# Designs tried in a protein design chat: VHH binders against g5egk6r2213to2383. Part 29

Target 1, 171 residues: g5egk6r2213to2383
Amino acid sequence: QRWFYKHFPMVWTGRLALKSTEAMINLHLINGSETFLNDVLGRQVTEENPRRDSVKILQRLRLDNGQVEHIYRILTNPEYACCLALSSVNNIENLKENDTNLKSHFIDYLINKKIAGISSLGEVETKFKSARVHVFAPGEIVNRYLSELATSLHDYLQNTDTRYLLIVFTN
Below, E stands for the ipSAE of ESMFold2; O stands for the ipSAE of ESMFold2 at other seeds; V2 stands for 0.75 times the mean of E and O plus 0.25 times the DockQ between their complexes.

## First folded at step 19 (VHH; framework vhh_7sr4_2)

Design ac2 (at its last look DockQ between E and O 0.79; V2 from the best seeds 0.00; counts 0 for: pae E 2.4 > 2, unsure alone 64.1 < 65)
Fold by ESMFold2 at other seeds, look of step 19:
Structure ac2 (fold): chain B 171 residues (1-171), chain A 123 residues (1-123)
Amino acid sequence: as target 1 above (171 residues)
Amino acid sequence: EVKLVESGGGLVQPGGSLRLSCAASGFYFSDYAMTWYRQTPGKQRDLVASIYSGGSTKYGDSVKGRFTISRDNTKNTVYLQMNSLKPEDTAVYYCAAVEITDSSGYEHLEDYWGQGTQVTVSS
């Protein structure tokens, strides 16, 4: 019934971390390689071989130093996986804290600092492919990308005032 | 949790040699430049040497030609070989990850420092 979940089903749930703060998120693939994404996040074959459960921001990329071309190339590369990250609603008791952390400690933080958050995921042979992870808050470049490649999604996010991050897994 | 652990400090005679090592964990070592600093009481920390993931190096003027920095990305370890030691090299030596090796504007979100290892050059 929901237009968004019909077209962009959740492909991963896990923790996004920055310093001492965490937020549970769901990822929805909007462009790029689902095969690459699954190779990075892992393929759950048994309870003994779970997928990656977290992404931790340890680096930053300045957005105010002329990185527009670089960022757009990251967002549009078909070998990468560009995902929309939304607050996870699986635990209603923690929903308000989770949503507050996502807004204050991730979205507003990244906007105010004019940065993207960066994580590096190491390869584990036979389990996980390595990736660099770019975490973007809403902004002019992200809005342009969404308006050009996913106009209906962009309209949906604006009309529902949905909090989100754009998370790209790169090679 | 990011952790930098220095080792190899101690007492050495003037003209002697010492090799420091710094074991890193909790981050992907190859993304970072690794740097040795030193500090004596009452003074600012001095740059000793830096090494980038690709192997390029920088040295402080007072140690150039005597000290050699190196890294082993497979062991997540950085080393400082100190030769021809002088009493003025006496200091606490710190391993740090404060500069990223990527020229595309990627930076550490936070600086990471070890707790330091004492080097004393005395007769």
Scores: ipSAE 0.213, ipTM 0.632, lowest interface PAE 2.2, mean pLDDT 83
Fold by ESMFold2, look of step 19:
Structure ac2 (fold): chain B 171 residues (1-171), chain A 123 residues (1-123)
Amino acid sequence: as target 1 above (171 residues)
Amino acid sequence: EVKLVESGGGLVQPGGSLRLSCAASGFYFSDYAMTWYRQTPGKQRDLVASIYSGGSTKYGDSVKGRFTISRDNTKNTVYLQMNSLKPEDTAVYYCAAVEITDSSGYEHLEDYWGQGTQVTVSS
């Protein structure tokens, strides 16, 4: 069994959207509360208890204006949920297009703009808890997070040249 | 889906008043700055007024003292009270979310606009 999937099993699959582009992703919880994450994204226990199928980036946060230390305190709160997002292989008809969209329209876009992507997920009575979602491309804040809180994962990602986003769900 | 729907426009005499409303849906209204713009044919859109989530306001020079922007977060609605109207206030008025809403660095990724409501100030 691969080391990554043994330690970080997939907890959600769905669409990540930015402007007119979508990518299918798998989330793997790496730190924080799985209970919180499931409250936000839903549990697929019945058809009557739906799961969110998408996260849409509607805002941005500049990463070059002194917000890093404040955001880092939020990102490391153990009551929240920090996930690694990878391209979804099992549910995509065009694997090359999905991987290309994830790289060019999410990862490269966020890096070039020096921003995090931000989504607000609304509460739906008894089904979904509300959350603010921070979407980070690899870079300074992510490297700090992984090197301090998930060092083996950090080494793995560096050595395998894996495309990913860090997605943090907060309250 | 984000939607902004304006209402309350119409024809009014100079010196009169109108109250515009903008009903918002598809986002958490209380988290966003809301802005009114106006446009006359052949010109760029002009800022009329903005109201931030913390309640602070900003006005265009030509409307200061005559127009008042307000919001009701329980109804997801922003208002523009327009007093002492002049013929040059004639325009299509748009409700929008296009300005920085959070002094912590959060910004809108996309521009959101309503379809507009016509205000005509004429004798």
Scores: ipSAE 0.179, ipTM 0.563, lowest interface PAE 2.4, mean pLDDT 82
ESMFold2 (binder alone), look of step 19: mean pLDDT 77; pTM 0.760

Design ac3 (at its last fold request DockQ between E and O 0.85; V2 from the best seeds 0.00; counts 0 for: unsure alone 63.9 < 65)
Fold by ESMFold2, look of step 19:
Structure ac3 (fold): chain B 171 residues (1-171), chain A 123 residues (1-123)
Amino acid sequence: as target 1 above (171 residues)
Amino acid sequence: EVKLVESGGGLVQPGGSLRLSCAASGFYFSDYAMTWYRQTPGKQRDLVAAIYSGGSTKYGDSVKGRFTISRDNTKNTVYLQMNSLKPEDTAVYYCAAVEVTDSSGYEHLEDYWGQGTQVTVSS
């Protein structure tokens, strides 16, 4: 876990929401533009420089055979920001509950429905740039991406049986 | 937040025309289907027209040939051109983002509705 945080520091914490359910998550930038990500999420320095506090899934992308090229384009575009999302709480007992909730209401839901979650973050002039958000559960495409482009991270996640989502911010 | 705002309703005589507009925000408009429904008091909402991300369209039987749905992806706006209006077209018209299959693979997760705009066709 110390290796992970050394190489992939947390860049954002907030709520991921789907309908009436929420989970607290940390984002760790894996690939792409940190500048773009900070423009979208905000850099919290003071009350004057707020940060977005949530991402709400309002649409979906069906994942079928015809989507492989589209998804890879999203995952690999250097102008986008590809992040790993992990459960976020400070209390050990609440960590297990939040992690279980993240699995049941987000990861398993997306896998069982064979979809990616989709959000749209609106522009707020002088504060936040707009972005589309793709939320992917682990699966064939994500596993291939990690094994080819982030091998050490892929090995870490497999060896620790870590639950995660892959969240990509696009323009 | 998905937001849909209709405009262009009003009172018109039989045989007249109106153009409805719906401004959409809260999603990447060009990937998703958009729909118009209408409702009179005491009846279910009826499909009027749908336009899919690729531009294909679908119409309710009673409006086919008289109404035209279109979209402007640069303005995030869907339109309903209503010609040869009849008294039976009197209803509240709703812009909607509803759960339907789209060839883009991008679909609304829930049904989202505008506030509605009244269209009245009276002699």
Scores: ipSAE 0.648, ipTM 0.826, lowest interface PAE 0.7, mean pLDDT 87
Fold by ESMFold2 at other seeds, fold request of step 21:
Structure ac3 (fold): chain B 171 residues (1-171), chain A 123 residues (1-123)
Amino acid sequence: as target 1 above (171 residues)
Amino acid sequence: EVKLVESGGGLVQPGGSLRLSCAASGFYFSDYAMTWYRQTPGKQRDLVAAIYSGGSTKYGDSVKGRFTISRDNTKNTVYLQMNSLKPEDTAVYYCAAVEVTDSSGYEHLEDYWGQGTQVTVSS
């Protein structure tokens, strides 16, 4: 766990929402532009330097053979920000519910529907840059991406059986 | 937040025309299908027209040939041109972002509705 946080420190925490369900998540930047990510989400949680509270999934992208090249361009674009999303909770009771929601209402849902979740983050004057957000569950395309471009992280996630989403912020 | 705002409804005589507009926000408009539905009191909403991200269109049987759906992706706006209006077209017209298959692969996750605009066709 110290290895993971040394190489992929948490860069944002907040709510991920889908329909009537929320899960608290931590984001860890694994590839792409930290500058872009900070412009979109904010990093300093102070009254003077705000941070976005949430990302809400309102659209979807169907995942089939026709989308593989599109997804790879999203995942590998150095101007975008590709993040690993992990469960985040305040106490032990919240941890159980949060893990259950993340697994059943996000990860399993996206896998079963064969979709990526899509969000649109609007610009907020002087605070946040706009972005389109793609939320991917683990799967063949994501596993291939991680095995080719982030091999040590891929091994870590498999060896620890870690539940995650891959969340990409695009312009 | 998906937001849809209709305008352009009103009272019109049979045989007349109206053009409805729907301003959309909260998503990348050009990648998604947009629809118009209508509803009379006590009935379910009926599909009037759909326009897909690629520009193809679909119409309800009762409006085919009389109504035309179009979109302006630079204004994030979808339109419904209604010609040869009949008293049977009297309804509240809803702009909608509904869960339909689109060739882009980008689709609405749920059905999102505007507040509606009243169209009344009467002498």
Scores: ipSAE 0.572, ipTM 0.807, lowest interface PAE 0.9, mean pLDDT 86
ESMFold2 (binder alone), look of step 19: mean pLDDT 78; pTM 0.774
ESMFold2 at other seeds, look of step 19: ipSAE 0.497; ipTM 0.775
ESMFold2, fold request of step 21: ipSAE 0.546, 0.580, 0.572; ipTM 0.800, 0.807, 0.812
ESMFold2 (binder alone), fold request of step 21: mean pLDDT 78, 78, 78; pTM 0.779, 0.773, 0.781
ESMFold2 at other seeds, fold request of step 21: ipSAE 0.565, 0.567; ipTM 0.809, 0.809

Design ac4 (at its last look DockQ between E and O 0.93; V2 from the best seeds 0.00; counts 0 for: unsure alone 62.0 < 65)
Fold by ESMFold2 at other seeds, look of step 19:
Structure ac4 (fold): chain B 171 residues (1-171), chain A 123 residues (1-123)
Amino acid sequence: as target 1 above (171 residues)
Amino acid sequence: EVKLVESGGGLVQPGGSLRLSCAASGFYFSDYAMTWYRQTPGKQRDLVAAIYSGGSTKYGDSVKGRFTISRDNTKNTVYLQMNSLKPEDTAVYYCASVEITDSSGYEHLEDYWGQGTQVTVSS
């Protein structure tokens, strides 16, 4: 979809990791600061200024214990970038396996456990700004948030039954 | 990415005191519970103390009243003040960030352990 890429250009490609499983993803900025996000993920690929190549989920946030107000604080943090994560395509064969990994080991896992995935990206002086990363699967709070923030995107995702994660970077 | 580094162990006489420190990195420290465990050779690791993100604490039966756990969120450090030390307190003490339910809702997916620091209480 040309419509999607026109409105939400890709800002990063890399690996999302959980335990021993990885999935290649594209991030598309939905809201927040592209400057902040580029500071966190890296501005250029050089020997001394590389781009981060992965985000590893090492912690979790329980979503079934009244975290709604906390989640909204995350989503309104002044140092913020909210991204949609979609499966990254290289070719047809890689797409099928990558889609399976993303669905089974990330989306379904997070939904079944009723958790958000958490990563902490450390500062690397002059190269990377630090960020807290929250990885959300589709669900009630995320759907409500998207319907209020980006109604046309929300409708698009529902109408196309698009497999996604919402990945939020905060300072 | 999670890193825990203990310090402050050593040799002390019975009745003496030590303060252990554990420097933590790789996560937003203030949102997570932190624990101290100890292990004597040939035995399982025993919980010594836990401190939750909200500041509440729990202690193992054998150390209650003698040990105090505390945290400094500005330094990402947890402490164990050990008073009235006894020979049976001799062990390797581990700082740990284990899967513990906390009111913050943040939890580690896996248990993380420091390398440990030796405490020896000898007559």
Scores: ipSAE 0.499, ipTM 0.782, lowest interface PAE 1.1, mean pLDDT 85
Fold by ESMFold2, look of step 19:
Parts: sequence; C-alpha cells; structure tokens
Structure ac4 (fold): chain B 171 residues (1-171), chain A 123 residues (1-123)
Amino acid sequence: as target 1 above (171 residues)
Amino acid sequence: EVKLVESGGGLVQPGGSLRLSCAASGFYFSDYAMTWYRQTPGKQRDLVAAIYSGGSTKYGDSVKGRFTISRDNTKNTVYLQMNSLKPEDTAVYYCASVEITDSSGYEHLEDYWGQGTQVTVSS
C-alpha cells in the first residue's frame, strides 16, 4: 500500500464511463511522459486552464485477432503515457457501488468480451492535446507490459489481488 | 461525442453524377470501417457501400460499377461518387459507422448515423 503510493503517486482523478455506467478512478503514471499526460488531461480546472474530468469509452478493440504486436509497439512508446487506474477512495458514500461498477461493468466486461475499451479525446486548441485512449483489464497484453516495464509493480498487483485497469494515452 | 455530417446531396438528371462527403469526428477515424446507406420512403435502410480501414470495399448489387466509396484519413472524410444515376437511386443517403468486422480489430460499441442528405434523380 505505502510502497505503491511512494513509487506511483496519483496524478489524476476523474470518471471512467461506458454506456450508462460510470466509476470514479485515480490514475497513477507507471511509464512514459508526464508532460504528454498533463498536456492531454490538464492539472486543474479554471476558466483559463481547464482540466478534463472524464474519459468515455465509445469503441472497442478486439484482442483475440492477432493485433497485439502492432498495438504493443504503440503502447510502449516512451513519448506517450501509461497509467494504472484504481477505484477512487474519495467516493465514501458509494464506495461499495463504485467498486462493484468498476469490477462488473469495466473489468469483467472487458475480460469476458476479450476487448479493450477505446476513447478518443479531442484537441482543444492551446489547452488540451488530443489523445487515443486504450483501457485494458488484466490479461495477456497487460502482463507483458508490466513484466517488461514495471516488474515490481506486476509482482505487487499479483500478490495483493488488486482490482485495476491499465489505461494508455497515445497520439 | 461521435459525429457524422453528410453533404453534397441535391437534384440531378438521370445519367448524371453527384459526390457525397461525410465528415467524421469523435473517434480515431483511420482504424474504423465506414459505410453509406440509403433509405427510400416506407423501406428499411439499404447498404450502398462500405470501406474498411485497410481500404477494401464492398457494394450493394444495385450500385456496383456505378458508385465508388473512398476515404481520406488525413481529412477524416468518406466519399461516395455516384455516376450514371437513375430515378431508383432517389433516397436519403446516410453516412454511418456501424458494427462491421474489420481486420484492424477496432469497432464501435454502438451504431452511429449521420442526419442524412437527400439525393433526387428526376427528369
């Protein structure tokens, strides 16, 4: 717990949405460019410096058709950003519902369908860079990513049976 | 938000030509199949043409050889070139991004439709 937050502090909190369901999540940068991530998501919300507050899944990527090698090269590009998404603890009144939604409507759904969730974040001129977003549940491509680029985190997640998504921002 | 906007419809004589355009936004355009459908009053929408992310195409039997679908990934735009138009081609034409198996592996979770553009072929 303390080990995780010492090495991967939270960098963003917001809503992850799929159809009519949403879950509050915290993002922790695992690998890649913090500058790129901040350009895409922002750090704070003001009239002059807005921040995105949500990521909406509108598309999917089939994972059972042999596309993993092509997409893996894009996902591991160090100019982009890879994050671990965990349930937000700040939703105390509905903590159990938030955890249940994250598990059943995102993690289990993605695993059972053998897909990744896909979002597209539009550019806002001079404020936000555009990005393509891949949302992965634990599985083959995530295990490969973590074993190659974050071995200690991979061991931690397996030993603690932690509920998570891997969310990768690219352009 | 996924948005599809058609343009280029109008009135044309039999034997004439029109070119329809569809501007797309809200998704990574180059990874997805795109389609044109048409609908005449009182009927279901019919597939006119599809173009896949890799560039391969398919056509409905009634338009094969006369219509050509194409895409420009730098402009996020799909085109339908319609030649040798006939009165039976009169319809509202819809740009769509629908669930179609694509070799890229990317698919929409739901069907997305434009508002349509009217094509009228009349003497």
Scores: ipSAE 0.425, ipTM 0.761, lowest interface PAE 1.6, mean pLDDT 86
ESMFold2 (binder alone), look of step 19: mean pLDDT 76; pTM 0.759

Design ac5 (at its last look DockQ between E and O 0.83; V2 from the best seeds 0.65)
Fold by ESMFold2, look of step 19:
Structure ac5 (fold): chain B 171 residues (1-171), chain A 123 residues (1-123)
Amino acid sequence: as target 1 above (171 residues)
Amino acid sequence: EVKLVESGGGLVQPGGSLRLSCAASGFYFSDYAMTWYRQTPGKQRDLVAAIYSGGSTKYGDSVKGRFTISRDNTKNTVYLQMNSLKPEDTAVYYCAAVEITDETGYEHLEDYWGQGTQVTVSS
């Protein structure tokens, strides 16, 4: 909807990967520092200084053992960046496959395993700051985050039954 | 992107010592458990030692009291000090990041292995 894009414009498009599956996503900054996010993702798209083009999940965080409270404060820190990730339908030759991959191999997988996906983005001097990346499917910690920091967005997502991930960049 | 590089293997006499090192990259090292395994031809890989982010350790029965695992989070490096080496310790030693949950709640998504380093204990 036009309301969503007016308030949360796209700030990055790229690939999200887990094992042998990938999906194209758009990120929309919903809370935190755009400056931090741009430092992590790169500020310039040129032959010499391309932006990052992917986030690869190589680790996970168990959500069913009580650890999330220890990290919630860092995830909500306004010095970092929290994004909503949506399917990038305009950049994919087959929209059905991209939507299926995002739902089945990312969202449902994370929910069923009771985990967050974890990526580690390495520093590249003068070009990319390093970051730890947490990838959450909808669920209790995301509901808490949105109800505290983005209530209108939370209502929007529930009312439109929108498929999404919450992706948080920290360090 | 996970990369594990072992070093320090070699030929040593029985009763001797070696120190293995494993340089790790591609993840936030300090939050995860790290392990050493070994393999002799025709056998499965056996756990040698594991170390958790908080410093607690586990050892295989045949190496307890002789081997010590340690880590340096500022260098993203795991060590295996091997003392009182025996011919039965002859194997390829692998640094590994395996699917075990650290007390921080973080774990590797799958098993990641180094290339291995040969340790030979011979008279």
Scores: ipSAE 0.611, ipTM 0.801, lowest interface PAE 0.8, mean pLDDT 87
Fold by ESMFold2 at other seeds, look of step 19:
Structure ac5 (fold): chain B 171 residues (1-171), chain A 123 residues (1-123)
Amino acid sequence: as target 1 above (171 residues)
Amino acid sequence: EVKLVESGGGLVQPGGSLRLSCAASGFYFSDYAMTWYRQTPGKQRDLVAAIYSGGSTKYGDSVKGRFTISRDNTKNTVYLQMNSLKPEDTAVYYCAAVEITDETGYEHLEDYWGQGTQVTVSS
């Protein structure tokens, strides 16, 4: 919608993968360094400098009450890049299928297992900076983060019943 | 991509020693547990040793006291020091990143395996 995209423009589109499943997502920077994020995901300065096309979850972080401070520091560090991940809107014919797939195979999976998804993006000379990636489903600490530090976004997501992940790039 | 590369296998006499290495990449090594398995033809893979991110270890019964697992987080490498080798230790040894609970809370999502390195104990 107009309000959301005015305040949180899309910064990347691509595939999120977990085991044998993929979902198309758009990333919208919520907090942190856009410069860092662009260095990690790539800048299309020339046709020879394509962006990364996917992020694959290969590890997990078990979420328990001992991880709350760690997670909150990840979400709030200004040198990192904290993004909202939404189902891609540029594929309207498959939008409901992609949205359902994102919910069932990523969001619900992460919630049910009580984990965050973890990826490691390797440096590629002249193209991409390396990064560690945390993928969080909605939950207590994510909801606290949004309600305290991005109240208008939190209200928007609640009012529209929008499914989302938070994806944080660190290093 | 998770990548595990074993090295250090070979032929040794009974009573001898070998040191295996496993170079790991594609994940933030220091937060995860790592393991060694071995397999003799016609048998299942058996746990040899595990080392957790904090340095605690576990061993299979047949190698306890003779083998030592260790790690170097600055080199993203796991080692298996094998002493007092016996013909029964002859096997392909695999470095593995398997689903195992670790104190950091960071865990492998699935089982990832190296290609293996042959250890042969014979004279």
Scores: ipSAE 0.570, ipTM 0.799, lowest interface PAE 0.8, mean pLDDT 87
ESMFold2 (binder alone), look of step 19: mean pLDDT 79; pTM 0.783

Design ac6 (at its last look DockQ between E and O 0.38; V2 from the best seeds 0.00; counts 0 for: pae O 2.2 > 2)
Fold by ESMFold2, look of step 19:
Structure ac6 (fold): chain B 171 residues (1-171), chain A 123 residues (1-123)
Amino acid sequence: as target 1 above (171 residues)
Amino acid sequence: EVKLVESGGGLVQPGGSLRLSCAASGFYFSDYAMTWYRQTPGKQRDLVAAIYPGGSTKYGDSVKGRFTISRDNTKNTVYLQMNSLKPEDTAVYYCAAVEITDSSGYEHLEDYWGQGTQVTVSS
């Protein structure tokens, strides 16, 4: 709780979307470049230039055919950004509904299909840098990532039974 | 609006030939692997043939050597040439579109399916 937020402060809040379902999430940077992440999610320079408000899953990567092994080095590159996504707790009135959506429509869906969710964020000149986004539910690849690159967080998540996604931004 | 329309099905005698077509619209045809599946009542759909954006092909064991899949990206059309037809080839044949954009296997979240065309092989 206080340990987690001390070490991994929130860097973005917004909507994660899959098909017609949305969940509000907070992103916490756990590895890589905050500058890269801000370039991708947008710089709030003026009221005219807000940050991106959502990430929509449009593609998939199968996890049961070895394809993710080909890109693991890119996912772990510290010049990019890897985030932990947690349910937003800012709105207690919708907290239970949001938790349910995150669990059933994102986490369980990805696990049951044995896939990672994929988003492509397009470049918008002077506002947003482009990125490929990988959305992983807890599982073998996430355990490997966390055990190698965020050991204390890995221990924390196992001990607290925290509901989460791992979201990696690359270019 | 995605649309896949199969045509060319019909009744044919054993040993005969048919050519199926699938006209596609509403997506970037050249980026998709195009496939033919078939289904007999009460059974699951079986893969018949696939053709990938790079031109490589796959065939089901029961049709290998008899069927040929091809595509024309300028007409957004995929074809299935079926030769030496047998009664067990009788089925509804479905066209489907699957996108495979690189060797790492990124695919669209959903596949697209046609409504099917009946092929009947009977004497």
Scores: ipSAE 0.246, ipTM 0.673, lowest interface PAE 1.7, mean pLDDT 83
Fold by ESMFold2 at other seeds, look of step 19:
Structure ac6 (fold): chain B 171 residues (1-171), chain A 123 residues (1-123)
Amino acid sequence: as target 1 above (171 residues)
Amino acid sequence: EVKLVESGGGLVQPGGSLRLSCAASGFYFSDYAMTWYRQTPGKQRDLVAAIYPGGSTKYGDSVKGRFTISRDNTKNTVYLQMNSLKPEDTAVYYCAAVEITDSSGYEHLEDYWGQGTQVTVSS
């Protein structure tokens, strides 16, 4: 627990949405540019101008038709940002519901459909840079990513049986 | 909530012109491919035109050279300029947010369709 947060501090908290369901998540940057990520998510200027508060999945990318190889080079580009998403534990009364939503509606859904979830974040001048967002459940592409770029994290996640998504922000 | 609302349909003589509009709301318009389809009674919907986020376009063979699709991302609106109209262009025209070709690999989780607008080309 202490090892993980020492190496991968939380960089964002917010809502992940798919269809009519939301889950609260924390993002931890595991590879790439924190500068790029902050440009996309926004730099908090005032209490009235906060960072983006949500990412909504509106598209899909099939993972069972060879597309994985074409996008892998983009996903590993160090100028972009790759994050681990974990359930946010903001209060105890919502903890079970949030964990259930994350597992059933996001993780299991993406695995069963053999897809990545896709969001398109629009630019807002002076506040947010645009980005395409890939949301992956554990599986072949995530195992490849972690085995090549974050082996110790991969071992940690398997040994702790942690539920997670891999969320990649690109240009 | 996603909405697509068509307008601009009507009755026109052969050789005439019409401009259809489709106002979109409830999604990130500028990053999506937008399409027009048409349907005559008893047939499947036919692709009329598509416009991609990068500005590239595709047209059905029967309308190429006569119809022009365009978009205004600041108004979240797609247009179809229809010139040199023929009786066989008579149909209900639908605005849609669907992936026409799997060239990009990114597909909408749900298809979004408008209610349709009637175009009638008759003497």
Scores: ipSAE 0.211, ipTM 0.656, lowest interface PAE 2.2, mean pLDDT 83
ESMFold2 (binder alone), look of step 19: mean pLDDT 79; pTM 0.782

